# VHH binders against q75qn6r703to848, part 7

Target 1, 146 residues: q75qn6r703to848
Amino acid sequence: KPSMIQENLFIGGGLAARSIYTLQHLGITHVLCLCANEIGQSDTQYPDLFEYQNFSITDDEDSNIESIFQEALDFIKHGEETGGKILVHCFEGRSRSATVVLAYLMLQKKLTLLEAWSKLRKVHRRAQPNDGFARILINLDKKCHG
Key: E = the ipSAE of ESMFold2; O = the ipSAE of ESMFold2 at other seeds; V2 = 0.75 times the mean of E and O plus 0.25 times the DockQ between their complexes.

## First folded at step 1 (VHH)

Design j03 (framework vhh_5j56_2)
Fold by ESMFold2-Fast, scan of step 1:
Structure j03 (fold): chain B 146 residues (1-146), chain A 126 residues (1-126)
Amino acid sequence: as target 1 above (146 residues)
Amino acid sequence: QVQLVESGGGLVQPGGSLRLSCVASGFTFDKYGSYAIGWFRQAPGKEREGLSSISSTGSGSTSYSDSVKGRFTISRDNAKNTVYLQMNSLKPEDTAVYYCATRLYKGTYFSPDQYWGQGTQVTVSS
């Protein structure tokens, strides 16, 4: 089951993304996938039910997840502006999806990394960005808050 | 019970060398519980300054302050749960109490608790 970060934003893993009836019951309309190649996303999409944005980011410390932040955040904002609800997911719901959610809370909601982290961990204890992604977020926090 | 114990300080002449050791007990440096391990110093009447750090996980990336770059080298031995600071070409202005510190997670990845040792005195004097 996806964890609710806020009324219109959810986080989960690949199994949560496959729970179609649960997603519909929660009112989710937009699905942001960060692990498309790992889960065969092209074979498991339901485009008549959800709008999708797919990325294939590896969960490695040297992976350039920052390169997709703008597109990912724009997709979340579009979902919000159309009155929808967004699921952000990766394979385990641990590192990649947590990183994108934290970036969204920092850049769009203007939270510090500590505030964003506290908000996320309260509802989703599995959240654990890998060390490379954590460094990206710490550097982002310094750029936003000095 | 988490403790850091520094050793290897002492009196040395200008231009001399010392090797400081920091031994951890109650935790291990190679776990996700440690963020970074660093060396700091404080001279009387001055603020505590950071000198060098080494990543406790991954590649073991190192950093150095400009005041010690080229003279001091940090290293770690995870099997001995120990971090070292090799200090060469010591100057009178290096006289200070030297501290080892590390950050451990207590349920939050970005808000680790910082632990400090008691310090070891280094005196550089003729």
Scores: ipSAE 0.000, ipTM 0.123, lowest interface PAE 14.9, mean pLDDT 80

Design j04 (framework vhh_5j56_2)
Fold by ESMFold2-Fast, scan of step 1:
Structure j04 (fold): chain B 146 residues (1-146), chain A 126 residues (1-126)
Amino acid sequence: as target 1 above (146 residues)
Amino acid sequence: QVQLVESGGGLVQPGGSLRLSCVASGFTFSYTKSYAIGWFRQAPGKEREGLSSISSSGGRSTSYSDSVKGRFTISRDNAKNTVYLQMNSLKPEDTAVYYCAADYHTPYGLESYSYWGQGTQVTVSS
């Protein structure tokens, strides 16, 4: 089951992304995938039902997840502006998807990292960015809020 | 600068399936900019036929012609700059050269697409 962060934004893992009837029931229209290289696209995507954006980011402390932030946030904004609901997911629903959601809350919703983390943890206890991603988010917090 | 390369064509028996790929170079698929990508085909002695499109402007961003609706599915992978056409339940009348086309604007017809690939042959026969 995907966790609801706000009315139009959800987070989950690979199982949540494959639960097509659940996604339709929740009104999800847009799916942001961060683990395209770890899943079979033709077996796990329904483009007649959802609009997709796919990224292939490894869950590794050395991965430069920051490089996809702008495109990922633009896709979320696109979904919002079309009156849709967005699922952000990765394979486990723990690190990559959590990192992108936190970046969205900080950059677009202007929350501090502490505020964003508190909001996410309340609804999605599995959220745990790896140490490299955590450092990226801490540096982002310093740039946005001193 | 912008180049589209199709692949995945070949010979298949009636009722079979194929997945075509269109790899783009010279631009990135992005929702911050209006764009459209479509699949087309042309059989000998026939005019080019639009089959399916995907764009940044629509709510679901996909469309299908009546001749392929329910059998063909368009999808994209932005990380690979690739658009796919999954073709199921293929029929002899699906035999054609298949083309990928792209534009930075939502096209109003075939003549509106600025960039075209060279095509990939699909043959459906016993």
Scores: ipSAE 0.000, ipTM 0.111, lowest interface PAE 20.8, mean pLDDT 79

Design j05 (framework vhh_5j56_2)
Fold by ESMFold2-Fast, scan of step 1:
Structure j05 (fold): chain B 146 residues (1-146), chain A 126 residues (1-126)
Amino acid sequence: as target 1 above (146 residues)
Amino acid sequence: QVQLVESGGGLVQPGGSLRLSCVASGFTLDYSHKYAIGWFRQAPGKEREGLSSISGSGSYSTSYSDSVKGRFTISRDNAKNTVYLQMNSLKPEDTAVYYCAAKIGSRYWTEGYDYWGQGTQVTVSS
């Protein structure tokens, strides 16, 4: 089951992204994938049911996840503006998807990193950005609120 | 950096066929970015008309205007980074300069297309 961060934003892993019945029941219309190459997302999409945005980001401390933030956030914003609901997912639902959700809460919702982390952890205890991604988010927090 | 180059235009008789090619450079037609590539045409003294589009991010979807639905087919070849427009049952009123246009990444959600090719002339006459 995907975790609900807010009424129109959900987070999960690869198994949640493939649970089509659950996604439709929750009213999800947009799926943002951060591990497309790793899970073969291009081969298992249902474009008649959902709109997709796919990225291939490795869950490594030196991975440049920051490079996709603006495009990922624009996709989430587009889903919101069309009255849809968005699932953000990666393979485990732990690091990559958590990082993008935190960036969204900080950049679009103007939360501090501490506020964003508290909001996410309350509904999704699995969330754990790797140390490299944590450094990116701390630096983002300094630029926005420091 | 992003560039589109059209080819395949020319002179053809009514009822004939042409295949236009649009080669993209500066980005790849894959699942790493959301993209849309559209085919447009403009005849002398007329407004630019949208004909067909292909949009994707892994899987892809296609759309067609009513004026070309059933006669024109859009397709992609990711290995060649190329989008095609197969035009069948051509009519004199299809005579125009044909353009491909693209939007990619964050620009996908904005109205209009950001990158345009130079155009290729299609003339349908007997």
Scores: ipSAE 0.000, ipTM 0.264, lowest interface PAE 12.3, mean pLDDT 84

Design j06 (framework vhh_5j56_2)
Fold by ESMFold2-Fast, scan of step 1:
Structure j06 (fold): chain B 146 residues (1-146), chain A 127 residues (1-127)
Amino acid sequence: as target 1 above (146 residues)
Amino acid sequence: QVQLVESGGGLVQPGGSLRLSCVASGFTFSRSTYYAIGWFRQAPGKEREGLSSISSSGTGSTSYSDSVKGRFTISRDNAKNTVYLQMNSLKPEDTAVYYCAAGKTYEYLPSVHFDYWGQGTQVTVSS
């Protein structure tokens, strides 16, 4: 099942995102997918039930995940402003989704990477950005906090 | 600003022991600050090699390179902002300049960027 980062923000893997029952039970209204091509989700799956934002980012150190941060964070913000609950997911719920959640906590919630990382790890122990994504987050922390 | 000062290097016989110290300033060992302090070495004509690291927060999670695992032990004294490297069963191939370095780290992120480096301390293991 998805892990709750805050009342309206959840993180998970592809299996959790496939369970309509789990999504509805948790009150999720918005689904942010980072592995659309990998799971065969090139378009909206259940548009009558959920609002979707789909990205196809490869879990590689060389992938430009930073390029989707603005749009992904805008989607999370939109979901929050409408009183909804957002699931951020990738295939394993480990690297891509963790990276976007950390970027959200840093850029939107104004946390340091240390604070964001501590918050995420308490509820989602398998969070582990790959080395390339970790470098992006560390550089982001330096830009935001000197 | 973060500053690191190494000490404790010197000449030692093969099979001997030596304890290196690294005094850190510009950050505090605490739950609210997460730094790794790492020990590195560089011998003439060779690349710099990572040996061991310890986190500045919590219980001090440690890691070791295969080349020193079982022989070297890293520890910290939070009250003195000091990190130690206890080196046992020293071999001639351990001869190098030893550096301590500090950088922000997160225990489960694989990347640690060491932004601050000491000047180094020479360790010579004489046959």
Scores: ipSAE 0.000, ipTM 0.167, lowest interface PAE 12.3, mean pLDDT 81

Design j07 (framework vhh_5j56_2)
Fold by ESMFold2-Fast, scan of step 1:
Structure j07 (fold): chain B 146 residues (1-146), chain A 127 residues (1-127)
Amino acid sequence: as target 1 above (146 residues)
Amino acid sequence: QVQLVESGGGLVQPGGSLRLSCVASGFTFSSYKGYAIGWFRQAPGKEREGLSSITSSGGYSTSYSDSVKGRFTISRDNAKNTVYLQMNSLKPEDTAVYYCAAPTYSKWLDYGTYNYWGQGTQVTVSS
């Protein structure tokens, strides 16, 4: 089951993105996938029911996840502005999806990394960006709030 | 406004003991659920080395580097907003500036994953 970060924003793994019943029960309308190359068909499984944005980001320290922040956050904002609810997911719901959610909370909601982390970890204990992603987030925090 | 302040360093003979303290201001250690607070050291001309970490996940899990395992013990006192490093059986090669860091958002002993750092406290082990 996806974890609720706020009324209109959820985080989960690939299994959460595959369950039409779970998505519809939660009122999800928009699905942001960060592991499209690993998930295959599941990231576009119900195009008439959900709006999708897909990225193929590997969960390793040298992946340029920062390059997709603008598009990912614009998709979340679009979903919010249309009165929808967004699921952000990757394969395990641990590193890639956590990183994008943290970036969203910092850039769109103007939280510090410490505040964003505290908010996310309270509802989603699996959250653990890899070391490269953690460094990107720390640098982002210093740029926005240092 | 977020600050970590280390204390308890000093000069000690080989085989001696010291207890370092790290006091946080601007946040509370008890609010750091599911992440770690760590101790690091840096000797002149060397990289900053991870020594020990303590987390609130699972009711306080601890980690130690091989160089200090069995000699150093990390602990928390949430009422005092303080993390301690008890150092026993000190050796000349333990001479370094010791740093407290919090929180980490990833691996427990990796320098680059900690957001806030103290100014450090000098430990000198010499006869």
Scores: ipSAE 0.012, ipTM 0.496, lowest interface PAE 8.3, mean pLDDT 84

Design j08 (framework vhh_5j56_2)
Fold by ESMFold2-Fast, scan of step 1:
Structure j08 (fold): chain B 146 residues (1-146), chain A 128 residues (1-128)
Amino acid sequence: as target 1 above (146 residues)
Amino acid sequence: QVQLVESGGGLVQPGGSLRLSCVASGFTLSDYTSYAIGWFRQAPGKEREGLSSISKSGGHSTSYSDSVKGRFTISRDNAKNTVYLQMNSLKPEDTAVYYCAARYTVKSYGSTEIYDYWGQGTQVTVSS
């Protein structure tokens, strides 16, 4: 089951993308997947129900997750601007999806990393970016807020 | 674990055509928007040159270098887990070893440093 970050933004694991009834019940219209290769996620599975953005990022400290931030955030913004609700998910709902949600809160909602982390942690206790992703977020925080 | 294998190279006369294949293993070519596959070539004593890429970032997206634009066409067949490079109107200066390369996320085209996985290459010789 996905956790609600805000009325139009949800975070979850790989099981969330497969729970079509739950996504429809929550009013989710846009699905951002960060583990597409691991779960066989395709934008052709339910195109009449959802818009998809699919990435395959490995959950390791050397993964270049920063390279997809802008495209991922543009997708979330598009979903919001069309009055939709977005699910951001990865396989465990712990590292990759948490990292993208934190980047979104920092870059689009203008929160500090501490504020973003506090907001996410309150609703999604599983959130735990790996050490490499944590360093990316810390560097992003310094770049945006000094 | 991720592997790319090129095939389809060989000897061809100027003005001829060849179709190169790049078979991927360790990941699936599908409607994923995250994977970019690029074609590169390297002639003896020259730097490796980016030629073309294909991705589905926001839909199927293709790009070409000026040296091959209008002559080469990149495509993919997801059912065969294969990316193709159709090469038409071949010239002697197209003689090189051709490589396919893969990147987990689309980033920028033409830079060798952004591609994580490389095939071993296939020789193309254009000569009379």
Scores: ipSAE 0.000, ipTM 0.121, lowest interface PAE 14.7, mean pLDDT 78

## First folded at step 3 (VHH)

Design a01 (framework vhh_gefurulimab; at its last look DockQ between E and O 0.10; V2 from the best seeds 0.00; counts 0 for: pae E 16.9 > 2, placed apart)
Fold by ESMFold2, look of step 4:
Structure a01 (fold): chain B 146 residues (1-146), chain A 123 residues (1-123)
Amino acid sequence: as target 1 above (146 residues)
Amino acid sequence: EVQLVESGGGLVKPGGSLRLSCAASGRTFSSYAAAWFRQAPGKEREFVSAISRGGSTTYADSVKGRFTISRDNAKNSLYLQMNSLRAEDTAVYYCAAKLGWTYYKTAEEYDYWGQGTLVTVSS
């Protein structure tokens, strides 16, 4: 089951992204997939039902996840502007999706990293960016807040 | 490795139709997501349409309802059916491919490009 971060934003893993009835019941309209290289899209994605943005980011400490932050956040903003609800997911729902959600909360909602982390952990206990992603988020926090 | 060659460009009157083709050389075309981009003189390259390995499609707002992207993996070919053409559709059209399942709307994500085919829409 996806975890609700706020009324229009959800986080999950691959199983949540494949649970089409649940996504429709929740009113999900947009799906941000960070693990396109790990899934069979024709078997797991339904473009007639949902709008998709797909990225191929590995869950490695040296993966350049920051390179996709702007496009990912633009997609989330687009979904919000159309009155839609967005699922952000990766394969396990632990690292890549958590990292992008934290970046969204910091850049769009102006939270510090600590505030964003506390908010995410309250609803999604499995959130655990890998150490490389954590360093990216710490550096982002410094850029935004000093 | 894949090589892409576009064809089907030409001169057409407003309201007319053209069908662009992109021939891919390589046994692995079915392993690629593919897209059409276009570029008018002095402008940045602009996304037109894309299709995933599985046949899912997307379109730029400016062409939605008028253009149809398709692929034929048996013929190693990508197509763009362009209907109701307008003067602002005048551009060099490029086909592009990337290894993987999904399409992107950003040209930087595509590793393989054709040389382009010119489409001119004029009275």
Scores: ipSAE 0.000, ipTM 0.106, lowest interface PAE 16.9, mean pLDDT 86
Fold by ESMFold2 at other seeds, look of step 4:
Structure a01 (fold): chain B 146 residues (1-146), chain A 123 residues (1-123)
Amino acid sequence: as target 1 above (146 residues)
Amino acid sequence: EVQLVESGGGLVKPGGSLRLSCAASGRTFSSYAAAWFRQAPGKEREFVSAISRGGSTTYADSVKGRFTISRDNAKNSLYLQMNSLRAEDTAVYYCAAKLGWTYYKTAEEYDYWGQGTLVTVSS
């Protein structure tokens, strides 16, 4: 159920994150969870199998998702440097996870927002950041690329 | 499983400095986010500072600018440099760890705890 954005980076929802055999088959080693406030971590996460980074970000237009971009990018970079594969997920796989993936593509891979959006939508049709997150990404694009 | 042991507590005068250490053994400490909590007599345990696996830090408002958390993954150690100490900093200080990248400010999120080290700030 996870969508492959590039060889080492995947996006999905809560169901993808719980599909442990699928994640192991794909070679996932790192899981970035944006919806810790919506899951029971003790019951749904397997820290012996995967390295986790957990955030409690609501899918509200006024949620300060930008505050976690640096830590999320550092986690993804660490997974890349170790040769691992990273799943970025939220509950529905639509807004929060898409926002963080777009920010990663813009800040780490130096894509414009348009380029990042095109890349993500090709493999993950349900991607749709909420309007507040979209405004954050638009402002980020202006800061990075004019 | 990781075992945590704090050290470096003691008696210090107001305005003084103290450095707490937390030695980790067992599983590699670099796999953990870590934090310091403290508990004054008759009070609930309160958050002091935390550090993610990537080195991002946060502090309680009452200690910001005076305390510095750091980690040395090669030595499997966590530190708390405490400067400009005040009487209200008197407490038992606890080292805590959880598997994963990020920290939390609530004690129940941490699975591993040290026994604590007493810091007394008194003239």
Scores: ipSAE 0.000, ipTM 0.259, lowest interface PAE 11.6, mean pLDDT 87
Fold by ESMFold2-Fast, scan of step 3:
Structure a01 (fold): chain B 146 residues (1-146), chain A 123 residues (1-123)
Amino acid sequence: as target 1 above (146 residues)
Amino acid sequence: EVQLVESGGGLVKPGGSLRLSCAASGRTFSSYAAAWFRQAPGKEREFVSAISRGGSTTYADSVKGRFTISRDNAKNSLYLQMNSLRAEDTAVYYCAAKLGWTYYKTAEEYDYWGQGTLVTVSS
């Protein structure tokens, strides 16, 4: 099932994203997918029920996940501004989705990486950005907080 | 509130390539999700490809690997690059748009349509 980070923001894996009745029960209206290449979007999405933004990011240290941060955060902001609730997911709910959520908390909520990490881990214990993504987040933290 | 005008259609031989353009006017195109549909003689209008407001794409199985949809918000334009064209790709191609983030594969979900551009694939 999805983990609630804040009232309007959830994180999960591919199985959580396919649990349509659970998503509707939680009031989720927007789904941000980071593993479109792995799950085949057209066969696994319900655009009549949810708004979607899809990215195909590989979970490896060399993936340029920072290139999608602006668009991903704009989508989350869009969902918030429309009074909706957003699920951020990848295949395992461990690395890619955790990285985007951490970037959101740092850039939009103005948390340090340590504060964002503490907040996420408290509700989603499986969160673990890969080493490459961790380096990206550390560099982002340095830019935001010196 | 947005008008769509297609261009780039024409006669092309099997195996050839063609690039369709759709120019949007009236409103900023960046607020829209968009799609290409086609209608062959004597057939229903069918889905070809779609692109979300954020740039996520999807394709009908019949065109995957051959067609590429793209957008340029600075130019208020939508494109369809068609490669390895086949006789069965012969159709009038329509540009479609809807306000919001998400694309759809059903024509009924789109509010704005172009007049169409004819693509003929023949030897």
Scores: ipSAE 0.318, ipTM 0.684, lowest interface PAE 2.9, mean pLDDT 90
ESMFold2 (binder alone), look of step 4: mean pLDDT 85; pTM 0.878

Design a02 (framework vhh_gefurulimab)
Fold by ESMFold2-Fast, scan of step 3:
Structure a02 (fold): chain B 146 residues (1-146), chain A 123 residues (1-123)
Amino acid sequence: as target 1 above (146 residues)
Amino acid sequence: EVQLVESGGGLVKPGGSLRLSCAASGSTFSSYAAAWFRQAPGKEREFVSAISRGGSTTYADSVKGRFTISRDNAKNSLYLQMNSLRAEDTAVYYCAAKLGWSYYRTAEEYDYWGQGTLVTVSS
């Protein structure tokens, strides 16, 4: 089951993304995938049910996840503006998806990293950005609230 | 409803370059995901490259590293920069678009198509 961060934003792993009945029941309309190559997302989509944004980011300290933040957040905003609900997911629902959700909470919702982290961990205890992604988020926090 | 018109095709020697353009009219191009497909003589229409509404791109393995897809929403245009062209790139190239954010590699997902522009790679 995907974890609800706020009424219109959910986080999960690859299995959550493939649980179509659950996504429909929750009212999810938009799916943001960060592990497309690992799960073959581009070949296994339901375009009549959902809009998709697919990225292939490895869960590695050197991965350039920051480069996709703007596009990912624009997709989430698009989903919000159309009255939809968004699932942000990666393979494990642990590092990549958590990083994008934290960036969204900081950049769009104007939370500090500490506030965003507390909000996410309360509903999704599995969240754990890798050390490289954590450094990116700390630097982002300094730029926004330093 | 969007109308698409391709241009930029022509005859080029192996190793050469061409830039294809696709002009959109009749609707706001920024609302569309877009793609390039090609059809060689006697073959099925095949995927070349796609770009999401937000600018994320994907490429067929055969063109990866040689072709670059891009968009300019202010000019209502889609582009395909083709470098290091090979004889097997000879085909009619089609611009395709669909409403929404997501691109697809499957032709059936695209509702709007141009008439095509011929690219011939020969000595």
Scores: ipSAE 0.055, ipTM 0.519, lowest interface PAE 6.0, mean pLDDT 88

Design a03 (framework vhh_gefurulimab)
Fold by ESMFold2-Fast, scan of step 3:
Structure a03 (fold): chain B 146 residues (1-146), chain A 123 residues (1-123)
Amino acid sequence: as target 1 above (146 residues)
Amino acid sequence: EVQLVESGGGLVKPGGSLRLSCAASGSTFSSYAAAWFRQAPGKEREFVSAISRGGSTTYADSVKGRFTISRDNAKNSLYLQMNSLRAEDTAVYYCAARLGWSIYKTAEEYDYWGQGTLVTVSS
């Protein structure tokens, strides 16, 4: 149910994140949640199975999602360095999680926004950052490649 | 933003022990990865130990087996237990923190720093 972006990185929505058997079957060990307030998620939910990083970001054009980029990407890197696999999710699996994945591909994998977007859409057709988040990613692209 | 204040430094004889504390304020410490760095007289600042948000630890080779880093998120505190102290451990010890999960061994990755606490190991 989660979409595989690369061998160790997955994206999904809230229903995918709650499918514990599916996560274990895929070998996921780290869960990055961007909608903790909306779903009541805690790092104590399944601490023996997964490591968690929880954020409460609203899917609004005015939300400052950029403020959590460093922390979110550090968590993904931590999961990679420990030989784990990471699920990045929000409630719909569409805007917030897509934005963080795109930022990761741009900052960590050194892709342009166009390259990152093409890679993500190929495996996760529902990815659609809201207009505010799109502006943040465009500005990030200019800083990295402009 | 977080403010860090170290304590526990002092004069100790070789083979002795000290426990350094770092008190965090202004932000929730549990959101930070944290580290200890030290600077000996006339030397550059060097990495000592780090602890991730999840409690994973790493140590410089010079302190492995002698020093233990730990954290207490309920008390917004970071600790460094120093055992079997040597003259070469003499330095100002700094508490450092960064927002995020991952730990780093380079000072430039840490945004928040304490004022430092002096540890002198001498007879």
Scores: ipSAE 0.010, ipTM 0.204, lowest interface PAE 9.8, mean pLDDT 86

